# Designs tried in a protein design chat: VH-VL binders against NAD kinase (nadK). Part 4

Target 1, 268 residues: NAD kinase (nadK), of Syntrophomonas wolfei subsp. wolfei (q0aze0)
Amino acid sequence: MKIILVNNRFKENTEKKAQEIAGQLSALNVEVIIDNGLDEPYAGTVDFIMVLGGDGTMLRAARRYGQRAIPVLGVNMGTVGFLSNIEINELAEYLPLILREEYSLEARMMLEVAVFQQQSLLTRVFCLNELLLRSNSPRMLSFALEISGQKLEPYRGDGLIVSTTTGSTAYSLSAGGPIADPQLDAFIVTPVASHIINKRPLVVSPEREISLHLLEEREAIIGIDGQIKMDFGAENRVLIKRAPHPLLMVNLKAKPFFTSIDRSLQRQ

## First folded at step 4 (VH-VL; framework fv_bermekimab)

Design S25 (from Bb2 with heavy chain S99R R108Y)
Fold by ESMFold2-Fast, scan of step 4:
Structure S25 (fold): chain C 268 residues (1-268), chain A 123 residues (1-123), chain B 107 residues (1-107)
Amino acid sequence: as target 1 above (268 residues)
Amino acid sequence: QVQLVESGGGVVQPGRSLRLSCTASGFTFSSYGMHWVRQAPGKGLEWVAVISYDGSNKYYAESVKGRFTISRDNSKNILFLQMDSLRLEDTAVYYCARRPKYYWGSGYYFDYWGQGTLVTFSS
Amino acid sequence: DIQMTQSPSSVSASVGDRVTITCRASQGISSWLAWYQQKPGKAPKLLIYAASSLQSGVPSRFSGSGSGSDFTLTISSLQPEDFATYYCQQANSFPYTFGGGTKVEHK
């Protein structure tokens, strides 16, 4: 068995912990690859991905490896989050189940984001939470939204979020979007500070293709999972669709989504 | 063959700036995180900075934080170190170094180094 | 920070001698230690990683051993090209720290 350990090298405690865990796994005849984000994603075949950290580290793991249909386990290292399943101090207890493949999987949809300059593909990325289009200046954006070729009336405002259901509790929530059951597959399209009062969040089929472009030259950016930023101008367009594969999240321990989100929102 | 070639070192006045370059060949530069390591005359090695494969993440030693900036140009296979507010204590040979990708058995060590570029000070 | 202490600071040796250099970490680092060779005016060269794994292209007379906090580099039969300064590096945790070096010089 071959496992990738994903951690954040810039947190001093996580590298030591990753190497301790790698030593324990190696003693059990498991081959271990450590990915702390400094190098390109590991290109070889692996059987399991263990993410050591908070939601940010899980989002990075999902972008790097989520399309490979490999089980991904979130192991929390002290931060409050929604994407981890067990705590680091529980890992030794659950490790025999991991090695015997005695766990269930929950599929979480992902976005495929393609950014073009005119007709040329500039980049293609995957994400677990959302794409954010936003103004990078005090001036409002004017932009066009198309859903499966249907052209909506122009948007005017600070931007737009296209989110997965997993991302419904991230930036989309802050912008007034609904809380969605992460077991549902849907796009949530949430305007950011729209000047047009009747622009509401949309919940659309994940089979739809969403296209965005600016109607006026403005200073704007595209954000992916809050971790990747790209300049976006009137010569650019972005195409968003459901990614070919969902992220396969490991369930070793029941995590009640609705009570967890309710508790978090009442305390913030 | 993996090759790393540093340039840009020289004699500088305290408080001034200097930019070092490292040209990489013989491997897929855009796939690797890259490091700067320095060595003061007659002293040991000191890690300085790292940049991720795509340039999105950077980390620095406390001694240079806020004064040095690491960057890269993947289209040209060049790694940079912009050094501002230089101090006498920054006198060293600066090495560009590659670490093997994060395989558990490799750890955090440097498998290839450039020949170094000397940064020193005139009176 | 993990402090790395090398001993001796220098050793005088003749061709054919067995040379042993030691490195002590201030904290446990398992097997996460590398050894480098540096000749005057040259870049460091990786010899050993993971305490005992010989880097490709390095002669078999070099060997490493140890775990936890105490490590040794051994040159079984010193050759003329082996007169150099040797450094250990802990690879266990950030920030990555080096020993002060051991100079292997002619008797």
Scores: ipSAE 0.423, ipTM 0.729, lowest interface PAE 2.9, mean pLDDT 88

Design S26 (from Bb2 with heavy chain P100S)
Fold by ESMFold2-Fast, scan of step 4:
Structure S26 (fold): chain C 268 residues (1-268), chain A 123 residues (1-123), chain B 107 residues (1-107)
Amino acid sequence: as target 1 above (268 residues)
Amino acid sequence: QVQLVESGGGVVQPGRSLRLSCTASGFTFSSYGMHWVRQAPGKGLEWVAVISYDGSNKYYAESVKGRFTISRDNSKNILFLQMDSLRLEDTAVYYCARSSKYYWGSGRYFDYWGQGTLVTFSS
Amino acid sequence: DIQMTQSPSSVSASVGDRVTITCRASQGISSWLAWYQQKPGKAPKLLIYAASSLQSGVPSRFSGSGSGSDFTLTISSLQPEDFATYYCQQANSFPYTFGGGTKVEHK
């Protein structure tokens, strides 16, 4: 068996624990690859991915490995989040189940984002939460949104979010989007500070193809899962589709989505 | 034929700024983490900073934190070190170094180094 | 920060000698230690990683051993090209730190 341990080595307290777990797994004759965020994703075949950290580390793991149909387990270290299934102090209890492959899987949709310049593909990335188009200056954006070739009336405002259902509780929520059951497949299209008040969030089929481009030259950026940032100009176009494969999240322990989100919202 | 070539060093005045560059060739630059390591004249090695393959993660030695900024341009295969509020103790040869790619120990060692660029001060 | 102490600071040796250099970490670093060779005016060169793994292209007369806090670099039969300064580096945690160096010089 071959396992990838994903951690963020830029947080010193997680590195020592990752080393400790790698040593324990190696003693059980498990081959371990450590992805600490410094180098590109491991290109070889693996059986399981264990993410040690918070939601940010899980988002990185999803972008790097989510399209490979490999089980991914989120193990929380510190602050409670939405994407972890067990706590680090519970790992020893669940390790025998992991090694015997005795667990259930939850499929979570992902976005495929392709950015073009003059019909040339500049980059293609996958993400678990959302794509954010936003102004990089105090000035409002004017941009075009097309859904499966249907051109909507121009948008004017600070930007737009195209989210998965998993991402419904992230940036989209802050911009006024709905809370969605992550077991559903759908795009949530949420305007950011729209100048036109009648522009509402849209919930559309995951089979739809969404495209965005600027209608006038502005300083804008594309943000992916709050972690990747790219300049976006009037010569650019972005195309968003459902990714070919969902992220396969390991479920070892019941985690009630609705009660978790309800408690978070009470915090104000 | 892995090559790392540093440039941008020179003579500076205390409190001024300087930007170092490291041009990479002979490998897929965008796949590797990169480091800056310095060495004061006649002294030992001091690790300065690291940047992840995509530029999303960075870490700095305490002596330079808040004054130096590491960045990269993967489209041009260039690594940068922006050095602000320079002090006399920043006098050193600055080396660009590639992170080793041993997946059990990825990011821990420096398998290729540039020739270095010297930063000195006039008085 | 993890402090790395090398000993000796210098050693005088002749071609054919066995040379041993020691490195001590102020806290446990498992096997996350590398050795580098540096010649005057040149960049360092990786010799050994993970305490005992020989880097590709490095002669077999170089070997590393140790774990935890105490590590050793051994040159079994010193050659003319081996006169240089040697540095250990801990790779356990950021910031990475180097030993003070050991200069291997002619007797």
Scores: ipSAE 0.311, ipTM 0.684, lowest interface PAE 3.8, mean pLDDT 89

Design S27 (from Bb2 with heavy chain P100G)
Fold by ESMFold2-Fast, scan of step 4:
Structure S27 (fold): chain C 268 residues (1-268), chain A 123 residues (1-123), chain B 107 residues (1-107)
Amino acid sequence: as target 1 above (268 residues)
Amino acid sequence: QVQLVESGGGVVQPGRSLRLSCTASGFTFSSYGMHWVRQAPGKGLEWVAVISYDGSNKYYAESVKGRFTISRDNSKNILFLQMDSLRLEDTAVYYCARSGKYYWGSGRYFDYWGQGTLVTFSS
Amino acid sequence: DIQMTQSPSSVSASVGDRVTITCRASQGISSWLAWYQQKPGKAPKLLIYAASSLQSGVPSRFSGSGSGSDFTLTISSLQPEDFATYYCQQANSFPYTFGGGTKVEHK
């Protein structure tokens, strides 16, 4: 068995714990690769992915490995979040189940984001939460939104979020989007500080294609899961669709989504 | 053969800006994290900055944070260091260095270095 | 920051001598330590990584040992091409830090 341990060298000090876990797994004849975010994703065949950290580290793991149909387990290191399943102090209890492949899997949809310059593909990325189009200056954006070839009236404001249901509790929530059951497959399209009266969040089929482009020359960026940013100008177009494969999240322990989000919102 | 070639060093005045470049060849540049390391004349090595393989993550030594910007152009295999608000204590030979992939502790060690480019001050 | 204290700052030796250089970290760094060789006017060269692993192409007279906070580089039988400055480097966490260097010079 070969496991990737994913941690973040740049934002959180998890290196010592990753090394300790790698040593424990090696003693059990498990081959371990550590991915701390510095190098390109591991290209070899892997049986399991263990993410050590908070939701941010899980988002990176999903972008790097989510399309490979490999089980991914979130192990929380003390950071509150929605994407981890067990705590680090519970790992020893669950390791035998992991090694015997005795767990269930929950499929979470992902976005495929393709950015074009005219007819040329510049980049293609995958993400678990959302794509954010936002202004990179105090000036508001004017932009066009198309859903499966249907051209909506122009948007004017600070930007737009196209989110998965998993991402409904991230930036989309902050911008006024609905809380969605992550077991549903849907796109949530949420305006950011719209200056057009009555622009509402949209919930649309995951079979639809969404495209965005600027109607005026402005400084804008495309943000992916709050971690990657790319310059976006009037010569660019972005196409968003459901990714070919969902992220396969390991479920070892019942984690009630609705009571967790309810408590989180009451705290604020 | 892996090669890293730095350029852009020279004599600069205090408060000015300078941009260093490092051209990579002989390996898949876009797959590796890259670093800048400097060495003041007659002194030891000081680590300056790192950039991840895709440019999405960066980290800076405290002495240069807010003044220096590390960046890369993977289409041209070039690493950059933009140095703003230069101070006399920035006088050094600046080395471009590659860290090895996860086979060596997740890219921890500098397996290849450039020849260095000298940055000095004229009063 | 993790402080790396290297000793001695210089050592005078003859060809054939055994040379030992030590490096101490201000906190535990497991085995995340490398040793580099630097000749005058040249870039550093990686000799040892992960405290004790010999870099490919490096002669077997070089060896590293240690873990935690105390580390040693040994040259079992000094050769003419080994007169250089040697640096340790911790690779545990950012920012990376180097030892002050040890100059191995002719007696």
Scores: ipSAE 0.408, ipTM 0.716, lowest interface PAE 3.0, mean pLDDT 89

Design S29 (from Bb2 with heavy chain K101R)
Fold by ESMFold2-Fast, scan of step 4:
Structure S29 (fold): chain C 268 residues (1-268), chain A 123 residues (1-123), chain B 107 residues (1-107)
Amino acid sequence: as target 1 above (268 residues)
Amino acid sequence: QVQLVESGGGVVQPGRSLRLSCTASGFTFSSYGMHWVRQAPGKGLEWVAVISYDGSNKYYAESVKGRFTISRDNSKNILFLQMDSLRLEDTAVYYCARSPRYYWGSGRYFDYWGQGTLVTFSS
Amino acid sequence: DIQMTQSPSSVSASVGDRVTITCRASQGISSWLAWYQQKPGKAPKLLIYAASSLQSGVPSRFSGSGSGSDFTLTISSLQPEDFATYYCQQANSFPYTFGGGTKVEHK
């Protein structure tokens, strides 16, 4: 068996724990590849991906490996997260189940984001939570939103979020979007500080194609999962689709989504 | 063959800004983490910053944190170091460096370095 | 930050001599240690990585040893091109840190 162990080299203490776990897995005849985020994703075939860290590390793993249809397990190290399934102190208990492939999988939709300069593709990325279009200056944006070729009235405001259902509890929630069951497939389109008072979030079919471009020369940024930033200008356009493959998240124990989010909202 | 060429160094006044560039050739630039390392005249080496292959992760030495910004343009094979609020203590030759890929321990060492570009201050 | 202490700061040697340079980390760094050679006016060159692995193209007279916090670079038979300054670097955690350097100069 070959496992990718994903951690964040840029966060203190995760490397020591990753080294300990890699040694433990190697002692059990598991081949371990370490992905600490510095280099391009491992290109070889693997059987399983174990993510050590918080939700941020899981988002990175999903962008790097989510399209390969490989089981991905989130192992929490510290603060409670929505994307982890077990705690680090539980790993030894569950490791035999992992090695025997005794677990269930939950599919989570992902976004495919393609950024163009005129007709040339500049980049294509995948993400688990959302794409954020926002101004990079005090000036509000004026931009065009198209949903499956339908051209909506121009948007004016600070930006727009296009989110998965998994991302409904991230930036979309802060901008006034709905909480969605992450087992549903849908895009959630949430305005950021719209100048139009009654502009509402939209919940649309995951078969829709969403496109955005600026109507005026402004400096803007495209943000991916709150981790990647790309400059976005009037010569650019972005296309957003449901990604070809969902992220296959490993379930070793039940995690109650609705009671967790309910508690979190009351603590706000 | 792997080549890294720095540019953008020169004489500046304290408090001003300067942007260094490093042009890479001879390897797939977009696949590697990249670093900046500096050396004050007659002194030893000081690691400055790192950026991941896609620009999503960065780390800075404490002496430059909040003043320097590392970035990259993978379409042009260029690494940047934006240096703001420059101080006399920033006087150094600045090297860009590539870390090699090892499946275990990647990003830890500097196998190729540029020739360096000198940043000095006017009296 | 992990502090790296090199000794000696300088050493006078003759061609054919065995030269030993040591490097001590302020905390454990496993085997995440590299050695570099730098000639005046030039960029550093990687000699040894992972404490003991010889970089491709580096002569076999260079060797590294150690783990944890104490490390050694050895040049078994010094050649004329080896007169240079040598630096160790810990690669265990950010920020990466270098030793102060050891200058190997003519006797």
Scores: ipSAE 0.317, ipTM 0.662, lowest interface PAE 3.4, mean pLDDT 88

Design S30 (from Bb2 with heavy chain K101T)
Fold by ESMFold2-Fast, scan of step 4:
Structure S30 (fold): chain C 268 residues (1-268), chain A 123 residues (1-123), chain B 107 residues (1-107)
Amino acid sequence: as target 1 above (268 residues)
Amino acid sequence: QVQLVESGGGVVQPGRSLRLSCTASGFTFSSYGMHWVRQAPGKGLEWVAVISYDGSNKYYAESVKGRFTISRDNSKNILFLQMDSLRLEDTAVYYCARSPTYYWGSGRYFDYWGQGTLVTFSS
Amino acid sequence: DIQMTQSPSSVSASVGDRVTITCRASQGISSWLAWYQQKPGKAPKLLIYAASSLQSGVPSRFSGSGSGSDFTLTISSLQPEDFATYYCQQANSFPYTFGGGTKVEHK
């Protein structure tokens, strides 16, 4: 068995804990690869991915490995989040189940984002939460949204979010989008401070293709999972579709999504 | 031992094109992101472009966007920079550089560099 | 774009001196910063990555610190081979940007 341990390189305790866990797994005849984010993703075949950290570390792991159809377990190391399944102090209890492959998998859709300049592909990335198109200046954007070739009336405002159901509790929520059951596969299209009356969030089939382009030159960026950003101008267009493979999240214990989100909303 | 060797630089006239090459050896080329970084004579470093380990992702500095194209041939261990519509401001030594960290959102650092190839203009 | 401001532009030092170079980002970049050394006529060499991690083969007299927007490279005891130009580079977002450089020259 070969396992990748993904950790947050900027948290002192995660690197130390990754080394400790790697030692324990090696003693059980498990080959361990440590990914602290500094090297290219491990290119070889692996059986399991263990993510040590919070939601941010899980989002990075999903972008690096999510398309490889490998089980991914989120192990929380402090800050409670939505993408971890167990706590670090529970790992020893669940490790025998992991090694015997006695767990269930929950499939979470991902986005495929392709950015073009005219007809040339500039970049292609995958993400678990969302793509954000936003103005990078005080000026509003004017942009076109097409859904499966259907051209909607132009948008005018600060931007737009195209989110997975997993991302419904991230930026989309802050912009007024709905909270979605993560068991559903859907795109959530949420306007950001739209100037146009009744531009509401849309919930559309994950089989749809969504395209965006600017109708006039503005300083704009596209953001991926709140962690990366790219300049976006009137010469660019972005195509968003369902990624070929979902992220396969390991479920070792029940996590009550609705009670967790309800508690979070009471704190706002 | 890791080696990166640039070639293709020379004297060019404004508006013309050049293709730079960078031949890699001593490591698994297909596992690393690759960059072009330039340095005008007597000036500092300017990042130009990046390409992911598999060639699927690319990004460019605004000053070269639409004029330069980065590409790679993993079967031959060669990185390319196609430079179109060259301007006097493109005068520089061009370095290819390897990044062990190119996945989007994971950080990017240049652990090995080539010796550089000079691109300059006739009077 | 993230602007990297490096100071000083030059520093005169003697062998054995402690040399400190600073780098300021125009916006927060967490710890996504590297330091490079460049000798005349040569390509740059990576010294420090992720703000404070020493690259393999680099002497321990080099150290990096900082997070957010303010960063420092320190050479604890300058050696003859350390007279060079040093650059910081942010790796937070595209386009990557370098500082203007700091030339460490003989006193």
Scores: ipSAE 0.000, ipTM 0.389, lowest interface PAE 15.3, mean pLDDT 85

Design S31 (from Bb2 with heavy chain Y102F)
Fold by ESMFold2-Fast, scan of step 4:
Structure S31 (fold): chain C 268 residues (1-268), chain A 123 residues (1-123), chain B 107 residues (1-107)
Amino acid sequence: as target 1 above (268 residues)
Amino acid sequence: QVQLVESGGGVVQPGRSLRLSCTASGFTFSSYGMHWVRQAPGKGLEWVAVISYDGSNKYYAESVKGRFTISRDNSKNILFLQMDSLRLEDTAVYYCARSPKFYWGSGRYFDYWGQGTLVTFSS
Amino acid sequence: DIQMTQSPSSVSASVGDRVTITCRASQGISSWLAWYQQKPGKAPKLLIYAASSLQSGVPSRFSGSGSGSDFTLTISSLQPEDFATYYCQQANSFPYTFGGGTKVEHK
């Protein structure tokens, strides 16, 4: 068995624990690849991905490996979040189940984001939460939204979020979007500080294709999962689709989504 | 063969800005994390900054946080260090260094270094 | 920050001598220690990584040992080209830190 152990050397002090876990796994004849975010994703085949950290580390792992249809387990290391399944102090208890492949999988949709300059593809990335289009200056954006070739009336404001259902509790929620059951596949399209009063969040079929482009030259950026930033100008267009594969999240113990979010909202 | 060539060093005045470049060849630059390490004249080595393979993650030594910015252009195989608000204490030879990819390296050592570029001051 | 203390700061040796350099970390760094050689006016060169792994192309007279917080670089039989300054470096956590260096000089 070959496992990728994902940690984040840059944002979380998880190196010592990653070494300890890697040593434990190696002693059990498991081959361990460590991905701490410094180098490009491991290109070889693996059987399992273990993510040590909070939601941010899971988002990075999902972008790097989510399209390979490999089980991904989130192991929380002290930061409260929604994407981890077990706590680090529970890992020893659950490790035998992981090695025997005795767990269930939850599929979570991902976005495929393609950025073009005119007709040329500049980059293609995947994400678990959302794409954010926003102004990178004090000036409002004027931009066009198309859904499966249907051109909506122009938007004016600070930006727009295109979110997965998993991302419904992230930036989209802060911008006024709905809370969505992560078991559903849908795009949630949420305006950011729209100047147009009647622009409402939209819930859109995941079979649809969403495109965005600027109607005036402005300083804008595209943000991916709050972690990647790309410059976006009037010569650019972004195309958003459902990714070919969902992220396969490992479920070792029940973590009720609705009771967890309800408690979070009651506590602000 | 792997080569790293630094440029952009020179004599500067305190408070000014300077941008260092490191041109990489002989390997797939976009696959590797990259570092800057400096050495003051007659002194030891001091680690300055790191950037991940795709530029999405960065880390800085405390002495340069808020003043230096590490960046890269993978289409041109160039690593940059933008140095703002330069101080006399920043006088050093600046080295570009490559860390090897993951297993079992995890980017934890420098397998190739450039020849260095000198940053010094005049009053 | 993890502090790396090298000893000695300098050593006088003759060709054929056994040279030992030590490096102590202010906290545990597992085996995440590398050793570099630097000659005057030149960039550092990697000798050893992961405390004891010899870099390809480096002569077998160089060896490293240790784990946790105490580490040693040994040159079993010093050659003329080995007169240089040697540095240890920890990579357990950012920021990476180097030892102060050990200068191996002619007797």
Scores: ipSAE 0.097, ipTM 0.607, lowest interface PAE 6.3, mean pLDDT 88

Design S32 (from Bb2 with heavy chain Y102W W104Y)
Fold by ESMFold2-Fast, scan of step 4:
Structure S32 (fold): chain C 268 residues (1-268), chain A 123 residues (1-123), chain B 107 residues (1-107)
Amino acid sequence: as target 1 above (268 residues)
Amino acid sequence: QVQLVESGGGVVQPGRSLRLSCTASGFTFSSYGMHWVRQAPGKGLEWVAVISYDGSNKYYAESVKGRFTISRDNSKNILFLQMDSLRLEDTAVYYCARSPKWYYGSGRYFDYWGQGTLVTFSS
Amino acid sequence: DIQMTQSPSSVSASVGDRVTITCRASQGISSWLAWYQQKPGKAPKLLIYAASSLQSGVPSRFSGSGSGSDFTLTISSLQPEDFATYYCQQANSFPYTFGGGTKVEHK
């Protein structure tokens, strides 16, 4: 068996713990690769991915490895989040189940984001939470939204979020979007500070194709999972669709999504 | 053969800016984290900055934080160090260096170095 | 920052001698320590990583040992090409820090 341990190199505690776990796994004849974010994603064959950290580390792991149909386990270290399944102090208890492949998998949809300059593809990325289009200045944006070729009336405001159901509790929530069961597949389209009085969040089929472009030259950016930032101008177009493969999240214990989100909202 | 070739060093006045470049060949540049390490004349080594394979993660030594910017152009296999608000204490030979993947603890050590480029101040 | 104290600052030795260089970290760094060799006018060369692992192409007369806070580099039988300055580096946490160097000179 070969496992990737994903952690954050900039957090000494998580790096030390990753090395301890790697030593324990090696003693059990498991080959370990450590991905701390400094090098490209590991390209070899892998049986399992263990993410050590918070939600941010899981989002990075999902972008790097989510399309490979490999089981991904979130192990929480420090700040409680939504994307981990077990705590670090529980790992020793669950490790035998992991090694025997005695766990269930939950599929989480991902976004495929393609950014064009006129007709040329500039980049193609995947993400677990959302794409954000926003103004990079105090000036509001004027932009066009198309859903499966249907042109909506122009949007005017600070931006737009296109979210997965997993991302419904991230930036989309902060912008007034609904909380969605992450076991459902859907896009959530949430306006950011719209100046058009009747623009509401939309919940649409994951088979829809969503296109965005600016109607006026403005300073804008596209954000991916709050971690990647790209300049976006009137010459650019972004195309968003459901990614070919879902992220396969490992369930070792029942995590009550609705009671967890309810508790989290009290801390907002 | 792995090669790192630095350029852009020279004589500068305090408060000015310089941009250093490091051209990589003989390996897949876009796959590796890259570092800048400097050495003042007759002194020891000082680690300056690191950048991840895709440019999304960066870290700087406190002595240069806010003044230096590390960046890369993977399409051209070039690593950059933009040095603003230069001080006399920045006088050094600047080395670019590659950190090896996985085998050596992923980003912790420097297995290949450039020849170095000298940054000095005019009298 | 983790401070790396290297000793001695210089050592005079003859070909065939055993040379030992020590490095002490101001806090525990596990095995995250490397040793580099630098010849005048040249870039450093990695000799040892992870405290005791020999870099490919480096002669077996070089060895590293230690863990936690105390580390040593040993050259078992000094050769003419080994007269150089040696540096330790901690790789436990950012910023990475180097020892002050040890110059190995002819007696």
Scores: ipSAE 0.371, ipTM 0.709, lowest interface PAE 3.2, mean pLDDT 89

